VHH binders against Chemotaxis protein methyltransferase (cheR). Designs and how they scored, part 31

Target 1, 268 residues: Chemotaxis protein methyltransferase (cheR), of Halobacterium salinarum (b0r4j5)
Amino acid sequence: MTDFQTLLEFIETETGFATSYYDESYLDRRVSARMRRRGVEEYAGYLTLLEEDDDDERAELLDTLSVNVTEFFRDEKVWTALRDVLLELADTVRSIDIWSAACADGREPYSLAMLALDAGLDPRNVSILATDIDEDALARARAGRYESTRTADISDQLGFLDNPQEYVDREGDRAFVVNDRVKDLVTFERHDLITGDPKSGFDLVACRNVCIYIDKQYKLPILDTVSKSLREGGHLVLGQTETLPGEVKERFEAEDPRIRIYSRVADT
Key: E = the ipSAE of ESMFold2; O = the ipSAE of OpenDDE; V2 = 0.75 times the mean of E and O plus 0.25 times the DockQ between their complexes.

## First folded at step 21 (VHH; framework vhh_8fcz_2)

Design ac5 (from aa2 with N31S; at its last look DockQ between E and O 0.57; V2 from the best seeds 0.57)
Fold by ESMFold2, look of step 21:
Structure ac5 (fold): chain B 268 residues (1-268), chain A 121 residues (1-121)
Amino acid sequence: as target 1 above (268 residues)
Amino acid sequence: QVQLVESGGGLVQPGGSLRLSCAASGFTFSSYQMNWVRQPPGKGLEWVSGISYDSSDTVYADSVEGRFTIIRDNDKKMVYLQMTSLKTEDTAVYYCAVYDSSGRTDYFDYEGQGTQVTVSS
């Protein structure tokens, strides 16, 4: 077992943060940021620092590990606006095609499915494609099983919905499994936003929390692919901190500056 | 190696103004979205504002919208945060941050020591 794995076991034991639920690269970046702030270069040295009853550092580490992980209905004000978008689409098109691009462990596409059902849309007329490049993440997404942690309560995340019990089943005290009614709306496949071909004809594309971490030579192809995959008048939703640079922005009209929802226009 | 140096913080009264600066080096500055994040006393980091690599798009946290303005100068490799109508809740250490291309999460890579802003009467 490596020094890093030993450190992760200590973190879970002392803080209750379920390190096994997260990719090690994600954890390493967050741990390394704290190590840098403390002037510690090795995992073993950092473990020693944590063991020496430095409760301030344990708390700082836990806070750093918990920030901005995947959640159902992340950034709830956007989801209130998305409900209205789905209702408008239901009145305008016969079949609503939605793409959750870079879906990670599946909480975003399942949130879209739950929202559609909760808004009263006919499930026969809603189809959600969910894609990611990581096949292991897709396997977890297909399973649709999620556990509450010390710092993240799945029940609270689902509290956005009026009747969340219609969409998930409980397994014991901490686990929630998305039921078949929701899963039936979602299809998962592997797709690389940078190198893969654009899709087409979508009414709504969610491409959230992926573009802010990329050099423009990758960000532009991703946004170009997403733009080309929408029909004219289709909607794009981005994450709270994401920007839409000028090379692509001219294809869109912002619906509300504080809500990162855009409409595709035909102008070039 | 990415290096970011923040400055311009200080002590101000509520309603006051400050302009923060960030000097960047060690990367192709004009290729990345730049951000400001802050850490209030005893709390975790929170995102404040972002600006696209070409300045064509800016975004703000709800708590600062209408009071803060993010600006960048790609020729000088500088990012600024113009803060007005400051509130005691704005008290924090402020950092500028560059994108981390290694992941798909709301992670902001910050290398600087930050600049302290204190708003108190």
Scores: ipSAE 0.524, ipTM 0.809, lowest interface PAE 1.8, mean pLDDT 83
Fold by OpenDDE, look of step 21:
Structure ac5 (fold): chain B 268 residues (1-268), chain A 121 residues (1-121)
Amino acid sequence: as target 1 above (268 residues)
Amino acid sequence: QVQLVESGGGLVQPGGSLRLSCAASGFTFSSYQMNWVRQPPGKGLEWVSGISYDSSDTVYADSVEGRFTIIRDNDKKMVYLQMTSLKTEDTAVYYCAVYDSSGRTDYFDYEGQGTQVTVSS
């Protein structure tokens, strides 16, 4: 057994994190990054550190290992701005068509749905398409059931809303299920943003926290697809840390560069 | 293997300036957004700034907007962070970072050992 494997066994045994469910290479990257932050170079040294009952470090490690690809209402300022976007759209279009690209476990599209409802929009005039390449993620999304964890408190995430109980039902102390009122606004579909065909006619496309993880060879096709899927004047929302490459930047005008919301401009 | 080496940190007074540097290797540098992140004492890692692979776009955390400037040199495989009007709350270990496919936006899998920036009177 390697020192790393020994470390993983320790983590699983002592913290309850199911390291065995994850790819070892992924865990290695994550653990190594954390080790660097702690100034530890060797797995055995890090294990020793963890064994010294450093609860703080164990907590940080678990946070590091946990994958939070999506959250309800991640970045409150963005969702505040999106509320305004939805209200504006409601005044300008008959029906609002939204695409949540790479929706993962569905918390983003459901957040969009909840936002629309919370803003007082007629649910009959709002349609949200949520896509992901991962069928398992989509299955989870369709279920719409979420549990709070040590690193993710669903109640806190939903705190953006005044009355979250209107949109989710509680199952026990830590579990939440998105209700049908919200689910009815969202349709899930498998789609590959890199190789799949562009869609069309969307008023708003959320492509958040997708492009930051990938080489430009994949980023460009994704942004090309998204840009083609938006109507002229439609809105693109990116992640807070994401940049637009020069190749597609001309297709968009920044509405709020700090919020990373853009308008699709007419092609020249 | 991805390697990032940060430098340029130090002790400065509030209102001062520092320029951080990061030397990157082990990946196609010009194909990735480069980032600076920092970890203040007793706090978690926070994203500071990013620059597109072609330098056509930059993005900053609200806390550093207008004070920090991120620059990159693809020929040299370097990324820089010019920090001005430094505040005590800017005190942190600063890391150069590149995203991988982990799916977490508040964490970077590829980063160096960091450089300490201390802003104090």
Scores: ipSAE 0.620, ipTM 0.824, lowest interface PAE 0.8, mean pLDDT 88
ESMFold2 (binder alone), look of step 21: mean pLDDT 80; pTM 0.806

Design ac6 (from aa2 with G50A; at its last fold request DockQ between E and O 0.41; V2 from the best seeds 0.00; counts 0 for: pae E 2.02 > 2)
Fold by ESMFold2, look of step 21:
Structure ac6 (fold): chain B 268 residues (1-268), chain A 121 residues (1-121)
Amino acid sequence: as target 1 above (268 residues)
Amino acid sequence: QVQLVESGGGLVQPGGSLRLSCAASGFTFSNYQMNWVRQPPGKGLEWVSAISYDSSDTVYADSVEGRFTIIRDNDKKMVYLQMTSLKTEDTAVYYCAVYDSSGRTDYFDYEGQGTQVTVSS
């Protein structure tokens, strides 16, 4: 058993974080970040630091390990603006085609579906394609079952909606299951934003928080794919901390750039 | 080995100005979006600003919009944060960051020791 594996077993035992459910590379990045902060270069040394009942470091580590990269209605100001976008589209086109690119465990496409229903759109006229490269994430997304944790309260996330019980069912104290009314709007597909088949004709594309593609040799092809998938006048929404490089930015007019919503202009 | 070295912090009065610097090495700097993040005393990390690899796009947290300006120099491999109209709530350790693997505004991968900014009367 390696020093790293010994450390992971200690973390699970002492903090309750289920390290066995996560990829070791994910865990190592988060553990190594804390080690650098504490000036510790080896796993064994970090284990000693944690063993000395340093509640501050154990708590810091647990917070770092528990970072949730997806939530229902993440960044609520964006979703208020997206409601207006959906209403405008409903008055402008007969069928609204939406793409949730890099959908992770499905909370984003389900949030889009719930928003459309909550805004009063006809479900027969809304279609959401949700894609990701991670087949395990897609399996969880198709199941549409989510549990509140010590760091993530599902009912709080759904609080953006007035009547969330219309869209999700409770199972016991902590579990929430997206109902068939919502699931019927969403189709899940494996797709690689860099190498996958091209897509086109979408009215709205959400490409939010694709942060692991930061180097421009990966970021630019992804953004090129996304920009070309939109019809002229279609809407792009990005994550709050994401930037548009100049080559791609020129394809858009700012609709609401502070919340990262843009409109596609003519192709050149 | 990625290295980010922050500097330029200090003690300043409310309403004052300060310019932070970040010297980057160990990666192809011009290929990456760069970020500033901060950690106020006794609080979690919060994202401040980002700039695209070609400087064509910048974005700011609501709390600093209009007061802070992010700038980069790809030739010198430097990122700057020009801060004006400083408030006591801007007191924090400031870090530059090259990655955001979480997509959360309260978590970033940072490498440096940071630079302390203290805004007090």
Scores: ipSAE 0.615, ipTM 0.842, lowest interface PAE 1.3, mean pLDDT 85
Fold by OpenDDE, fold request of step 25:
Structure ac6 (fold): chain B 268 residues (1-268), chain A 121 residues (1-121)
Amino acid sequence: as target 1 above (268 residues)
Amino acid sequence: QVQLVESGGGLVQPGGSLRLSCAASGFTFSNYQMNWVRQPPGKGLEWVSAISYDSSDTVYADSVEGRFTIIRDNDKKMVYLQMTSLKTEDTAVYYCAVYDSSGRTDYFDYEGQGTQVTVSS
């Protein structure tokens, strides 16, 4: 048994984190990152630290390992701006078609739905397509049930809304279920952004925090797909920390570069 | 084996300047967005800046906008952070970071050992 494996066994035993369920390379990256932040260079040294501390480091490590892939209303400034975008669309088109790409467990598309409803839009005139390559994620998304954890407070995430109870039901102290009013706006579909066919005619595409994780060779196909899926004048929403490469710059005009919202321009 | 090695940190007075450097290896550097992140004392990791793989686009946190400049050299596999008008609140360990997974999380997959930046009068 390696020092790292010994460390993982300790973590699993002491914190309850199911290390055996995760890829070892992933765990190594996360643990190593935490070790660096604590100024520890060796796994054995880190194990010693975990054994001797008052559980503070154990808690921090658990938080580090408990990765949140998405959240409701991530980056409130973006969602404030999106409200205005939706209102403008409601004045210009009969029906708003939105695509939430790489929607993971569905919190983003549901956020879009909630935002539309909260803005007073007619649900009959709003359609949200949510796609992901991961069928397990889509299954979770379709269920629309979320539970608060140490690293993810669902109530706080929904704090963007004044009356979140209009859109989610509580199940116990920690669980939240998106209600049918919201779910009815969202359709889930498996789609591969890299190899799949582009869609068409969307008024808004959210592709947030997707391309930052991908090599250029895959990023460009994704952006090509997204750009083709938007109508002229449609809106692209990226992540707050996400960059747009030069190869696709001419296809978009920044509406607000700080918020990472762009308009699709006509091809020259 | 992805490696990121930060350097250039130090002690400076408020209003001062520093230039951080990061040497990258172990991956196709020119194919990835590069990031700077920092961890202030007693706080969690926060994103500072990002630059596209071709330097055509840069993004900054609101707290550093107009003061920091991120640049990269793909031939040398280097990323830099020019910091000006430094403030006390900029005190932190600064890390060069890169994503290499599809988790869509706030956690970077790779980062270096960091370099300490201390802004104090």
Scores: ipSAE 0.708, ipTM 0.867, lowest interface PAE 0.7, mean pLDDT 90
ESMFold2 (binder alone), look of step 21: mean pLDDT 81; pTM 0.817
OpenDDE, look of step 21: ipSAE 0.603; ipTM 0.824
ESMFold2, fold request of step 25: ipSAE 0.494, 0.505, 0.337; ipTM 0.786, 0.796, 0.728
ESMFold2 (binder alone), fold request of step 25: mean pLDDT 80, 80, 80; pTM 0.810, 0.808, 0.812
OpenDDE, fold request of step 25: ipSAE 0.684, 0.651; ipTM 0.854, 0.841

## First folded at step 22 (VHH; framework vhh_8fcz_2)

Design ad1 (from aa3 with G50A; at its last look DockQ between E and O 0.45; V2 from the best seeds 0.00; counts 0 for: pae E 2.02 > 2)
Fold by ESMFold2, look of step 22:
Structure ad1 (fold): chain B 268 residues (1-268), chain A 121 residues (1-121)
Amino acid sequence: as target 1 above (268 residues)
Amino acid sequence: QVQLVESGGGLVQPGGSLRLSCAASGFTFSNYQMNWVRQPPGKGLEWVSAISYDSSDTVYADSVEGRFTIIRDNDKKMVYLQMTSLKTEDTAVYYCAIYDSSGYTDYFDHEGQGTQVTVSS
């Protein structure tokens, strides 16, 4: 066995984190990040550090391995602003078409659905398309079942809503299941943002926190696709730390520069 | 291999100014959004600012907006953070960074040792 495989077995045995469930390259990136922070260059040395009962490092490693970067209502300020967008759309159009592009395990599209219901919109007039390239993530999204972990409290994430029990049922110890009222608004589909055909006619597109944006050769095709998928006057929301480069920026006006929500402007 | 080297930190009084620099190599710098992140004493990383690859868009954390300015020079492969009106709360190790490429994560990939900024009265 390699030193890395030995390390993964130790982690699973000692902590219960199911390393065998995850892709090794995914795990290696997370383990290597902790090794760099601790100044350890070799897996065997890191294993020794963990074996010596360094409880602080064991906990930090578990947090790094277990941190789920997707969550319900991620970045609360954005969701407060999105409520206003949905209310404005309800006054402007009869049917609101929303696209959650790169939806991961479904928390974003379900957050959009819950927000629409919580804002008092007629569910017959709201339709959310949720897409991702990752079929395993889509399978989890369709199930709509999420469990709280030591590092991710689903109940806390849902705290953005006053009455989350209207949208999510508890099941067993820590499981939360999105109910049929919410699921009925969302359709899941596999779609490649880089190579897939643009869509059209959407009133709101959420394209948030997509790591494929790291290089302009990926970012530009994605942004081109999402901009073409919006109707004139439709809204784009990006992740809080994401920028909108000049090649596509002329297609948009910022509604509030701090919250990364934009309006598609008329053609010039 | 991505290499990011931060410099320009130091000790300053509240209300003071400081300019941080980041020298980048090992990747096509002009293709990437660049970020500043910081690690306050005893805390995790927090994002500070970002600038698009063409400098046409900049964004800032609420805590620094109006006081910090991010600048880049693609020809020199440099990123800067001009800090003014510094507060004791700005005390941290500052890193320049790109997005972590490990999937749908907000973790920033920072390769340098960072530069210490200490704001004390």
Scores: ipSAE 0.488, ipTM 0.795, lowest interface PAE 2.0, mean pLDDT 83
Fold by OpenDDE, look of step 22:
Structure ad1 (fold): chain B 268 residues (1-268), chain A 121 residues (1-121)
Amino acid sequence: as target 1 above (268 residues)
Amino acid sequence: QVQLVESGGGLVQPGGSLRLSCAASGFTFSNYQMNWVRQPPGKGLEWVSAISYDSSDTVYADSVEGRFTIIRDNDKKMVYLQMTSLKTEDTAVYYCAIYDSSGYTDYFDHEGQGTQVTVSS
């Protein structure tokens, strides 16, 4: 057993964080980042630090490891704005077509579905495509089962809705399952945003927290794909921490730059 | 060999100003969005600001909007955070950060040791 594996075993045993369910490379990057903050260079040294009953460090480590890329209704102000977007679309188009790109475990597309239903939209007039390159993620998404953790409370996330119980069923104290009313609005498909073909005709594309930390050689193809997939006047939603590079800015007009919602402009 | 080294922190009174610097090395700096994040005492890590790889776009957390300015110099491989009208709640360790969260790449997820900013009267 390597020093790192020993460290992971300790973390799982002592903190309850399920390291065994995560990619070792991901854990290594995150743990190493935390180690650098503490001025520790070796895994064994960090293990020693954690063993000295430093509850504060253990808590910080868990926070570091529990970076939630996907959440229900992540950034409430964005979803408040999206509600208005959906209501406007309902008045202007017969059927609303939404694409949730890089949907990971499915929380975002389900959030979109729940939002539409909560806003009183006719489910027959809303279609959500959810894609990801990772088949395992899509499998999890299709299952639509989520559990609260120490750092992620599903109930709190769903608190954005007035009646979350209409959209999810509880299994015990920590588990939530998205019901069929919500699932029926969402179709899952494998898609590669970099090498795959663009789609077309979407009224709204969510591409959030996909391009934050990647090389431009991948970011540009992704943004090209999603921009081509929007109809003129369609809406692009980015993550709250994501920037739009100059190469693609001309394709969009900011509706609200602070909440990262844009409109697709006509090509010149 | 990826390194991010923060500096420029210190003790300042409310309403004061500080300029943080981050020196980056070990990767193609001009190809990546750069971020500032901070960790207040007793709280988790929070994102502060980001700047596109070409400086064409910047974004800020609501808590710092209008007070902080993020700037980068790709030739020098530097990122800066100009902080003005500092508040006590800005007290934190500040980090220059880049992460790998796309699923398409396996480059790095990197943070430095950070620089302490303390705002107190």
Scores: ipSAE 0.672, ipTM 0.834, lowest interface PAE 0.7, mean pLDDT 89
ESMFold2 (binder alone), look of step 22: mean pLDDT 80; pTM 0.809

Design ad2 (from aa3 with N31S G50A; at its last look DockQ between E and O 0.28; V2 from the best seeds 0.00; counts 0 for: pae E 2.2 > 2)
Fold by ESMFold2, look of step 22:
Structure ad2 (fold): chain B 268 residues (1-268), chain A 121 residues (1-121)
Amino acid sequence: as target 1 above (268 residues)
Amino acid sequence: QVQLVESGGGLVQPGGSLRLSCAASGFTFSSYQMNWVRQPPGKGLEWVSAISYDSSDTVYADSVEGRFTIIRDNDKKMVYLQMTSLKTEDTAVYYCAIYDSSGYTDYFDHEGQGTQVTVSS
């Protein structure tokens, strides 16, 4: 094994963070960031620092590794507001078409489906398209099986719902499987937000926590695609830390800027 | 490569004010959303605020909304955080950051040493 692989096995053993399930590039970026802050140049040196019972650094590393994992009902205040959006849509349109853009391993579109069912919407009138560029993530999303880890408890994530057992089945001690009632609302498809064609006619588009928003050459095409995919009056929800630049912001009105939910306005 | 240098921290009393600065280099600054994140003592990083590349949109964490103002100057390649009504809970090392370019994550990438803000009586 390489020094890096040895380090990753130590981290998983000591912290419970499931390093074996992540890309090495993802892990190396976070580990290297901590190494730079501690002035350590080599993986073996960093391992020694961690082994010397430096509990401050172990905690900092775990926090850095954990900040980017997906979860059900991420940022609960957004989901409280989205419930109200879904209820209003149910009163104003016959069929609600939702797009979860950049859905990763599927927890977002399944959260949308669970929310719609929990709010009492007729499942025959709700359709969720979930897309991502990562085929491996989509395969996991289609399976709809998720395991709790030491750093991420699926039961806690589902605690937003009063009766999560209505929507997921337990398998053993730590695994949760999204049931057919929820899966039936969601269709998964590969789509590239930068180069793919826009969609159209959606009532709600969720485009939250998309990690490819680095530079406006990528951000503007993505937001343009999302904007064109909404009908007039349709709703856009962004990640809590994401901004709308002026070129796109004029197409929207904020419903509540604190929670990043917007309405598509008529073209002028 | 991205280089971000924070400054302007210090010791202040509760209710006081500070202005943090961040000098950016090594990337096309005017094309990136800029963020402030902070690390309280013994805790992980938490996001504070963001500003769009053209300053047309700003967003704040609930804990700082109404007290902090993010500002940028694309000509000078600077981002600022004007902090008022400071509380002991605001004690942290503050970093400016851009979005992490890896995976399906919204982890913020910061390269600087940060600047310490301490709010105490």
Scores: ipSAE 0.469, ipTM 0.789, lowest interface PAE 2.2, mean pLDDT 83
Fold by OpenDDE, look of step 22:
Structure ad2 (fold): chain B 268 residues (1-268), chain A 121 residues (1-121)
Amino acid sequence: as target 1 above (268 residues)
Amino acid sequence: QVQLVESGGGLVQPGGSLRLSCAASGFTFSSYQMNWVRQPPGKGLEWVSAISYDSSDTVYADSVEGRFTIIRDNDKKMVYLQMTSLKTEDTAVYYCAIYDSSGYTDYFDHEGQGTQVTVSS
């Protein structure tokens, strides 16, 4: 066993990150990037660092390895389209059930909730399930507290909404807290998209930028799970740069392929 | 070790065409979506196009839709970008990339040197 493989085993065992789901070369690139930031050149040295109960480093490593596309209303054109989708659903179903898969720190599900409210939907008729494999991410999501950074201005992100102040409270100059009006629409749950059971009955599933860096053998199960979780005619939203494998394409019809929104077709 | 080696760039007039190539090695090429990204002068990375691991699906940035075509050859571990109707705004260093931890432009793994595309009259 190589030093790198030993490191991967440690990561999987100690952090719960499923390194086996990923190509070793990908992991090597990501881990090495983190190593460079810590000034460590050897895998064995990095392992030692991680073994010294550096929880902060473990968290940073996981952040490095995990999908990190967390912005409010990322890709405005998508959210504009989603508003229309929600409005249509409001006219066709009694209650709208939405699943935000791999929700990370919760900005996506909260964006969905805010969008629904901003569109004038009755909050009693909207339910959003937000799932992630990472419990720490979910904890952050449940807190619903975010800070603007040098490169990410939350105020600007929320500018998509007509009245963003109705959905978030400011804490100081840079901090924003999602209020209970929004939080009440969202339920958080730990879920593994690869090994977990499919859900069912969702009108809309957001699975954005989830499968972009994992081996195809695991991408397919994820998409299978998502496809089974949608009702017929339900909507799938992918990442703007994300492709749909041929193996699952027959299950979907493109509503707008440019913004990566699809409809679940009936099984034949 | 992952290697992505881009080539095919050059100087071209507006309306011209170029074909970029990327030779990939060091990872399971046929298992991953491949991307082209570019970095215009003084700007950050911009995603250009992506192709699924089985070539069954392609997607393009709005700015290049209808003008660029991404294709791949899994046997040769190559990805290509056919660029037509080039505009001055297309001037950039172009990189072949795989996703690292996000689907956003800031998180692309481009390990090659890139290839310079300059569109100028």
Scores: ipSAE 0.644, ipTM 0.831, lowest interface PAE 0.8, mean pLDDT 89
ESMFold2 (binder alone), look of step 22: mean pLDDT 80; pTM 0.812

